# Designs tried in a protein design chat: VH-VL binders against Translin-1 (tsn1). Part 30

Target 1, 220 residues: Translin-1 (tsn1), of Schizosaccharomyces pombe (q9p7v3)
Amino acid sequence: MNKSIFIQLQDQIDKEHSIREKLTAEVDLLDEKLRVLQLLLANCEQNLENQEEILEALEIIKSKTRGLAELASNFPYYKYNGVWDRSIQKVVYLYLLASWTGRLDKSLRPTYSLLSLSEVGQILQVPVFPEESTFHLSIEQYLHAVLSLCSELARQSVNSVISGNYHIPFEALNTIQKVHSSFQVLSLKNDSLRRHFDGLKYDLKRSEDVVYDLRIHKLV
Short names: E, the ipSAE of ESMFold2; O, the ipSAE of OpenDDE; V2, 0.75 times the mean of E and O plus 0.25 times the DockQ between their complexes.

## First folded at step 17 (VH-VL; framework fv_tezepelumab)

Design z4 (from q1 with heavy chain G100L; at its last look DockQ between E and O 0.11; V2 from the best seeds 0.00; counts 0 for: pae E 12.1 > 2, placed apart)
Fold by OpenDDE, look of step 17:
Structure z4 (fold): chain C 220 residues (1-220), chain A 122 residues (1-122), chain B 108 residues (1-108)
Amino acid sequence: as target 1 above (220 residues)
Amino acid sequence: QMQLVESGGGVVQPGRSLRLSCAASGFTFSDYYMHWVRQAPGKGLEWVAEIWYDGSNKKYADSVKGRFTITRDNSKNTLNLQMNSLRAEDTAVYYCARELYDFEAYYYFDYWGQGTMVTVSS
Amino acid sequence: SYVLTQPPSVSVAPGQTARITCGGNNIGEKDVHWYQQKPGQAPVLVVYYDSDRPSWIPERFSGSNSGNTATLTISRGEAGDEADYYCQVWDSSSNHVVFGGGTKLTVL
């Protein structure tokens, strides 16, 4: 083999690495902001004390996501999506959670409801649909985010009982049940998604248990 | 207190079978994915098999596929590994491990048993 | 198959910082978990999701992951830290759990 071939290969490797580094830098900035919002949304309580901070965090995340989208649009999506998939999934998740808990614009969806992928795309002003070769919110990212939401709702359901918010467990259960039913009609081919969905059964059970306990103790 | 206790290890000749068991306590066993991980003497950890919380799905390492079967009985809080057609290279300490699931849908092993030694020798 | 590469051994003096690396193709895009195994004992989770730490694990243990290398850092090394350390990922392509070859940490 001609040495020139290897030089070309090395050049390509270096270019790819450079691209990944640039993308990673943007993702890291995004991740920092995601952590802030995650902490702010740690409780389902509609405490408006930190509402301004939540809105600010959401806007920052939107801006960072759009910045990432612009950068990523210069490259093949499926070659580099591994760099941002988890972070973008988290972005979607947090927006779902914010909306569900009534911390996002209620004109979009009522409290305790689920934003659609299209709505999330509209809010973030990023493209959706998996068939595009440029940056987009994928169906898989959205589905993962929805499942993550369910897990979080199950978790916060327990905490809400401690805080005396006895309506939250019921709303959580309702949402999880709906999600569970909806996923059953999907033909999931992705093993990761299948596995994640399987975990939903646990979340559903947890949520049911909380609600049943409330009923038994005549708290509701 | 959470606990995993493996049993069933021993010395067996090549081609023979052995059944390992893992008894779980201190947690809701049926809520967790479970795994077998083995470690040959003086070697590293090798993933062997995975079973979903309800037993609906199973995964195996290529090295054991077709020979090993992972099962669970949630009513008894037990995880099992049926090992058939055993080979010398199957000699290892076998650990059962609990997979922790969180909302991000990424998984790791938070609890391990003490392990049970399986020796395959002629 | 996805492969994780660890150095066979790392030595550190007491009180010094030990760094154990785990190499893998674009491992920075994966979640890396770390386990400690002392002689004759079962593995113990010490770091998960690259940098998170169980509450019962000392803060001397930390993790990072970027590019092609994950790193377990043990600050202020103690004799009790002497053990084998394994990195682990889940490979979505093969749907398999993958462990590194392990690193023996010696505290001199």
Scores: ipSAE 0.019, ipTM 0.604, lowest interface PAE 5.4, mean pLDDT 90
Fold by ESMFold2, look of step 17:
Structure z4 (fold): chain C 220 residues (1-220), chain A 122 residues (1-122), chain B 108 residues (1-108)
Amino acid sequence: as target 1 above (220 residues)
Amino acid sequence: QMQLVESGGGVVQPGRSLRLSCAASGFTFSDYYMHWVRQAPGKGLEWVAEIWYDGSNKKYADSVKGRFTITRDNSKNTLNLQMNSLRAEDTAVYYCARELYDFEAYYYFDYWGQGTMVTVSS
Amino acid sequence: SYVLTQPPSVSVAPGQTARITCGGNNIGEKDVHWYQQKPGQAPVLVVYYDSDRPSWIPERFSGSNSGNTATLTISRGEAGDEADYYCQVWDSSSNHVVFGGGTKLTVL
C-alpha cells in the first residue's frame, strides 16, 4: 500500500475540517443573534418599548451576515453553502418580518408589505443574482423566508387581537392570500420548497379563523 | 369516536347522475382537507378529488374533471360528490378520506370511510 | 403522470419477512406512504413519510425509501397480515395524489 496517498488524503480531510469548523463557528454566532431577534419580533406587539433592542439586533445580524459573506468568499460556494443555507433563510425571514411589522429602520417598503429579494440584498449589502459562484442570497432562501413569514403572521394574529389591534389580522390574511396566489404562478421543482408551500394552506386557515371570529363576535 | 360514513351509492344507467355524501363525526371536520378516492372492482386505488377545509379550493383527477363536483357543508359535517354524466368506467367503491396534518407532512390519509358502491351499467 | 409500480403479489411463509416494493423515478426524493386493505374493508395507514409508523401499528411494519425504490417490510409475517398493500406519493409536477397498483400479500 502507498502510504503517501493516504497521508495526502488525510491532509485534505484536515483542511476541509478546518474550513467547515471556521464557517460553522461563524454560523453558530449568527444563529445566536437570530434567536435573540426572533424572540424580540415574536413579542413586539406586547412590548412597544423594545424598538432599540430590535434595531441593535438587526445591525448585529447584518454585520455578522456580511462577515460570513467575506469569509465564505474564500472558498468554493457550492461546496460549503449547506453550512449557512438555513441560517441565511432565517436572516431573510427576520428582515421580512421586521419590515412587515414596521420595526425595520430605513425599510424600502411600508408596513404590511413584503420586501423583494433584491431589496433584502440591498439592505443587507449582500449580492443577489451573481454572475459567478460567490456568496449570495438565493431565490430558494427568499421563497422559504416568505413562507416562514406567513406562518409567523398567522401566529401573531391572535396576539394582535388580545392587544386590541384588530387591523393586523386582516393585513396578515391579505398578505398570506397574496403569497398563496403568487406562488401558484411559480414553477417549483424543489420538493422541499413545494412541501413548504403546501403547508401554507394551514396558515391560511389559521388566519381566516381569527378574522372569522372577529366578524362573528362583532369586534369589527 | 372518529367516523366517516359514505352514502348515496347505487346502480345507475350511463349518462345519469348520483350524489354521494360522507358524514363525519368524532373530530372537528372544518379543520381538515378532504378527499374522494375510488376503487374499481378488482382494481387499485385511484384518487378522485380534493377540497380545502373551507371549501374554497378544489382539485380533480383528469378522468372526472368537468363531470364531478366536490363540495362540503361544515355546518352539517358533510362532504359531498356530485357525479354527472356517469360512465361505465366510473363503476367503483367510493371512499372519503381525511388528510392528516402533522406539522411537516401533508397528503397522506390517516382515516377512511367504509366506502359506498357505485355501479354504472344498463 | 408520475407512475408507481408494485409487484402484483408477494408470498411469504408464516414467521418470515415480507418485502413489498414500490418503484418510481427518483422516488427516494419523495415521501412515500403505505396502506393496508383487507377484503371488503377500507384502507388503513401503516407507514407514512417513508419510515414513520402510526402508534397503533405494530413495530413489525417498517419502511425505507432510496433511489428508485421504496420498500414496505413486514417482519414475522402472520395470517392477519394478508391484505392488499398500496404505496402512495404526492407528485408536485401534476399536483395530484398518486397510488401504486397494489400488491397482494399471501401468508402460506
Scores: ipSAE 0.000, ipTM 0.539, lowest interface PAE 12.1, mean pLDDT 87
ESMFold2 (binder alone), look of step 17: mean pLDDT 93; pTM 0.952

Design z5 (from q1 with light chain N26D H33Y; at its last look DockQ between E and O 0.54; V2 from the best seeds 0.00; counts 0 for: pae E 6.3 > 2)
Fold by OpenDDE, look of step 17:
Structure z5 (fold): chain C 220 residues (1-220), chain A 122 residues (1-122), chain B 108 residues (1-108)
Amino acid sequence: as target 1 above (220 residues)
Amino acid sequence: QMQLVESGGGVVQPGRSLRLSCAASGFTFSDYYMHWVRQAPGKGLEWVAEIWYDGSNKKYADSVKGRFTITRDNSKNTLNLQMNSLRAEDTAVYYCAREGYDFEAYYYFDYWGQGTMVTVSS
Amino acid sequence: SYVLTQPPSVSVAPGQTARITCGGNDIGEKDVYWYQQKPGQAPVLVVYYDSDRPSWIPERFSGSNSGNTATLTISRGEAGDEADYYCQVWDSSSNHVVFGGGTKLTVL
């Protein structure tokens, strides 16, 4: 080779940059679709009028996610996962939310229940678990998504009261309680995840307060 | 009204110790992670230490590790910073800062105190 | 250690748009936060999570983050916007909060 060591290093840097740019471009497209779905799922009670749009958005996101997975599989996961981690976490979160609110296939899980990581992987047709060398949905992404779901449920529980849907706060509380109990048996080593879990206590309290207020005011 | 008030600053000689305190009010103190951030005169901001909402975990910048100790008393809504083996380079305004709590957002500071000045000089 | 690089100063005319950059390796993969510090005052959060804004911060303040550069944009610059601005991230490798060196904004 006629290239100096430094030229070779620069070439490698340029290559890595190019890969990141390609991945980022795909993630950006995905993020745009995620925003649409997030808006559609912003309220638990408004799903009937927008059900067709929600299903369409879910399919688009599935397609985009699979496309990203295919592209990402050409590269080491650990090197580039930072490009898509947040977006993929959001994908999982939105699918969890869609399922929980009954906007996804009810044959998989009943309304107000939590999809498993395996089920999400199956729905999205992307790999989960053991091989960390290629693109996959990670446990961490899933756990973050579950915690994000809890936060959203707590938020929507308040809104549901305003709209007169008084059953939602109870279902939300039940889910958050179960998640809280489940996380307590996990040995979390990731600081970010631990932090996020700590925030769940606040969400739980908020949810409890909403339910208690409903009881006090004899609305339920 | 949310408020953070630092105290305990002053002039000390190198090798001495100083204890800073931050009084919090206007919010549920026990729900938030708290931090110390310092700023040397005419210089930029430097993160110093972090403590979790229940005090279960603490983190320090390398520059102060082993010398500074962050603590909190949730019953009194107070954050503290014990500074030992002080050095000239520790001279700074010390701010207590609340870590914000928002959806998937971490390690940002949504409220700051006005700071307390620490001067280390011979 | 992870390093954030800011220009030491930026100048804009009143009513013009100011842009303050924050450079860092793959900073686009991190969450960037921005703080405003006026002389003799404590820092104030103006942008968080790359582009989100606290409710008490004017809409004139916005943020973006991609690649190796985060940018704080202040539209319709006012004299009151003169301050030092700091970008900030959390670095997972070192488990430390990292600030940029700060940028002094002058409104001419």
Scores: ipSAE 0.042, ipTM 0.683, lowest interface PAE 3.8, mean pLDDT 91
Fold by ESMFold2, look of step 17:
Structure z5 (fold): chain C 220 residues (1-220), chain A 122 residues (1-122), chain B 108 residues (1-108)
Amino acid sequence: as target 1 above (220 residues)
Amino acid sequence: QMQLVESGGGVVQPGRSLRLSCAASGFTFSDYYMHWVRQAPGKGLEWVAEIWYDGSNKKYADSVKGRFTITRDNSKNTLNLQMNSLRAEDTAVYYCAREGYDFEAYYYFDYWGQGTMVTVSS
Amino acid sequence: SYVLTQPPSVSVAPGQTARITCGGNDIGEKDVYWYQQKPGQAPVLVVYYDSDRPSWIPERFSGSNSGNTATLTISRGEAGDEADYYCQVWDSSSNHVVFGGGTKLTVL
């Protein structure tokens, strides 16, 4: 038996574990900041005074995402991308939400619209559809994030009525309807993405109910 | 008032067939993905099968693939498991389980029936 | 084919913190769910893998998941917490749901 061969194999195993540990540590730090931003955006319609906190959280998340991208680009993308996949979905989702609600910049002007995958990539300074197997935002990460946005918009529709903002429920319904229509033309082969999309009918129904109630009371 | 009630368990000989049923009430059954999960006496939980909310897709554990068939009848709010070519290793309590939906969580079971016992022995 | 490994048993003193582990290859990349099963009863969902889950999950039950290990933490353990605990994931390569082997928690 040749012990040097097995020592080399063990060395490779140790190197791969070390790489995953480094990537996981960066993802854990990113996740801490994602939790902060998620809480801030969950009630942002009711509190315009938290805008500086939101902008700070967005900038920290952008910085950590770029740092992760730089670290991850030293290693084979498809071997390690599972380490960050769900966290990057949340990064995309929170940027979509920040843009929709008008919290992406100091203007405080809601867009009531959906950033494209390309726009998110440009804002984060992270590639999409790379020519090489480098760190990038994937189509499935973006599609999951869009569906998560719809769930949150349905939830925020109720809160906006309580706050007296009757415009938001209509804009939420419009966004959810467009997403629903757009996804119906997709051929979804991924089981998890299909399950996520199938749940959209609940968000659509809830958003429709809010708008219906506003209309029978002649508030829109 | 939500309920999942399994039935159809019993004692059968190896090689025979058995059909389990799960009656659902108190929720809109046709909106939910449904599963069967089993537990051999003194052992852990083992996932058996999945069926999509509209019955259009089904998945099976390798241990039962080709022998068991999951079906649903949304007009009767029932989930079924047809078990053919039964083996001693299929002896277990069989649970009907509903897959939950939450904002960013899926593939989990938020409601379980109390189970029905299937014993395969000579 | 994806395998989750749990210790067969864990014991803690009343009022102390119990930690139940669930080992799996790259489990930190998956959503992990935990179920409690008392003797003669069906399993019940106990905790999501992190603390930002819906409020019906008691705060003294919490989860973490990183690398190859997920952990269910039960603060201030009580006799009523004695049960078997199962971790569960969905494995994308097989499209199968996978359970751990279970851990019996005793509070003495």
Scores: ipSAE 0.124, ipTM 0.685, lowest interface PAE 6.3, mean pLDDT 87
ESMFold2 (binder alone), look of step 17: mean pLDDT 92; pTM 0.938

Design z6 (from s3 with heavy chain D102E A105S; at its last look DockQ between E and O 0.40; V2 from the best seeds 0.00; counts 0 for: pae E 8.4 > 2)
Fold by ESMFold2, look of step 17:
Structure z6 (fold): chain C 220 residues (1-220), chain A 122 residues (1-122), chain B 108 residues (1-108)
Amino acid sequence: as target 1 above (220 residues)
Amino acid sequence: QMQLVESGGGVVQPGRSLRLSCAASGFTFSDYYMHWVRQAPGKGLEWVAEIWYDGSNKKYADSVKGRFTITRDNSKNTLNLQMNSLRAEDTAVYYCAREGWEFESYYYFDYWGQGTMVTVSS
Amino acid sequence: SYVLTQPPSVSVAPGQTARITCGGNNIGEKDVHWYQQKPGQAPVLVVYYDSDRPSWIPERFSGSNSGNTATLTISRGEAGDEADYYCQVWDSSSNHVVFGGGTKLTVL
């Protein structure tokens, strides 16, 4: 019956809506750049000349991620982290992919390995184990990104055979196998993450089939 | 060629039971989460039930919980829906749907069967 | 229970852009998927994860999702695009899949 308490509740609802609008606007700008980088990296094995575009996109994404981190740190993390969770996972995923494929720097030297969560945090200049409830890269975001990397590596493995690059399938299989083994020892209680991990078996099978075909036809 | 083929639809009276089947071919059925989705005549899509790839977990819409049971037999590549205590509101085309697995979310349906009609009338 | 709201119908002139909205509380924090259903046929996935397309779906179909609204955009609308369109999410609080009520697209 106290009308002033309902007016206060409405004011809080309006404040939360406004905060979400601000965060969403920054996330939308980040997402635009993520789409550009994703496209560039999807065919990067076939186009070494796009490296400067990739490096430019990486720097823009790093800058926008830090801008989001600064804005988001003004607000309670666990109340609003849903706004950026998917987009930050994609940032992590694309940095993992860029490193694996040798596109993270001018060397063009593939690592064929995973950046750790700590390494991604260092590169992006974003915390990974916050002391307080502030913006950070989460373990779950990183684990999802690793699984997404495996799906892309399986896809690129198939395409690399068509392009005549027979080394990539073996490196992709090696990476996917290591991820599969590492996740097997994790105690995954998150349904979303467990369902994502369950899909890894398809990437593993796809990669195994490519390598088997190469061996049978003596292309390696 | 990938296929999902539903069967077992028909006309039944309220309070009776009916069992639907969905035969899968052209893909490794045991790798996929499966769903039933229904559509009342002239109406929209309504999710009914989910079953995990190994059958270890099941979820149901509130409208059917306690009356419907989703099952699968991975050795026969079949998905089933046991529908008990049927009501007029259960009248619909029932679709078998396969869940995709790309990215962080699997709750999208990349392949659908043709549907089987269930009519519950007195 | 989470609710998705779609307009019952949308009409566009041939060659023009159709926009079909899907409203939901904080839907921008969810993955939104879109299906096309022609009369007498099963639904077909046209957009998933807000903005991705299956490889067989023409680039004219695109999606966006922000705030409380997701949108399916069909550029250069054709008679062949006439269908019912459904948005869909998974709601973590109920562990349920939720569909919108559907939108009938008419190309006049």
Scores: ipSAE 0.012, ipTM 0.605, lowest interface PAE 8.4, mean pLDDT 88
Fold by OpenDDE, look of step 17:
Structure z6 (fold): chain C 220 residues (1-220), chain A 122 residues (1-122), chain B 108 residues (1-108)
Amino acid sequence: as target 1 above (220 residues)
Amino acid sequence: QMQLVESGGGVVQPGRSLRLSCAASGFTFSDYYMHWVRQAPGKGLEWVAEIWYDGSNKKYADSVKGRFTITRDNSKNTLNLQMNSLRAEDTAVYYCAREGWEFESYYYFDYWGQGTMVTVSS
Amino acid sequence: SYVLTQPPSVSVAPGQTARITCGGNNIGEKDVHWYQQKPGQAPVLVVYYDSDRPSWIPERFSGSNSGNTATLTISRGEAGDEADYYCQVWDSSSNHVVFGGGTKLTVL
């Protein structure tokens, strides 16, 4: 058997590995910045004091995401997207959260509203559909991010009650209800996404319970 | 406390059928995806089947597809596995397992039953 | 089909750190879960989502996942840790749950 064939195969394996390593390195840097922003956005009420830090973190994440997009655009999307899918999903999620909580540009969307995939793409200056062969924000990433937002809103609604901000639970519930209704009209093909959506029922119930408790205690 | 208890195992001849059952308690059964996992004697774990929380979707390993049927009754907190056309290679301890539920984390099993032994021999 | 590869056995002295590896193509892009199975018992989840741990599992158990290898680390190994350990993933291509072959951990 011709040894040259195996040498060529090994070269291809090495090349692919090298590409993945480069992409992973960029994603790791991005993930570090995402952790920072996530901590900053962990509490809706406390974010006012850290607004400048939040904006700085958002810009850094934007820059890192764009850098990743440029690098990734040199390679087939569906061959390597596993390297960044979760991280990019988190990017989208955090931008959704920042916008919803009024920490992002309010001229784009009002507080307590949901950014669209197109709007997120515009903000990050990265492509969305239809260029599926190159780096882009996918529908799946966006939908996962929206669901993650709902979970976070449900969590923060409880915390807001503790801090005496009783309007947040209502806004959270309203958003979760709208998301729930919207997802019901979608034909989801991805099993992971379906599972994630199924979890929304729990978040909705949690949010409803918080609002119910506020009402019965005449806090609102 | 959370508990899963399998039953229905036994010795059967090849080509015969057997129905396994798993009784769940200590948690809201209808909220969780459930699975069957088996382990042949002295061998490793093998995933068998999956059913969604409301029974709306089912998945099977290729080795059992067309022969096994997973079902659930949420009103009774029970998971079932109908095994038809049994083969010698189906001999194993069969575990029911609950799929974990956590933010952005899926497809892991946080609770297992003690298992029920199925032996297929001529 | 997606395949997970584990060493058949690992030995560690009491008080020492055991490391059990799980190899898979680009496994670092997947969520890896780990189970402990003692003789005659059902499997028990010890690590999930690469590195998360159930609250009832000791902190001695930890996990990592990168590249083509996931690793379960058991620090300060005890006799009670002697068991079979299995890694597990979900493969999106086949839509199947996949287990590794298992590793027998011996505490000498």
Scores: ipSAE 0.644, ipTM 0.856, lowest interface PAE 1.2, mean pLDDT 93
ESMFold2 (binder alone), look of step 17: mean pLDDT 94; pTM 0.958

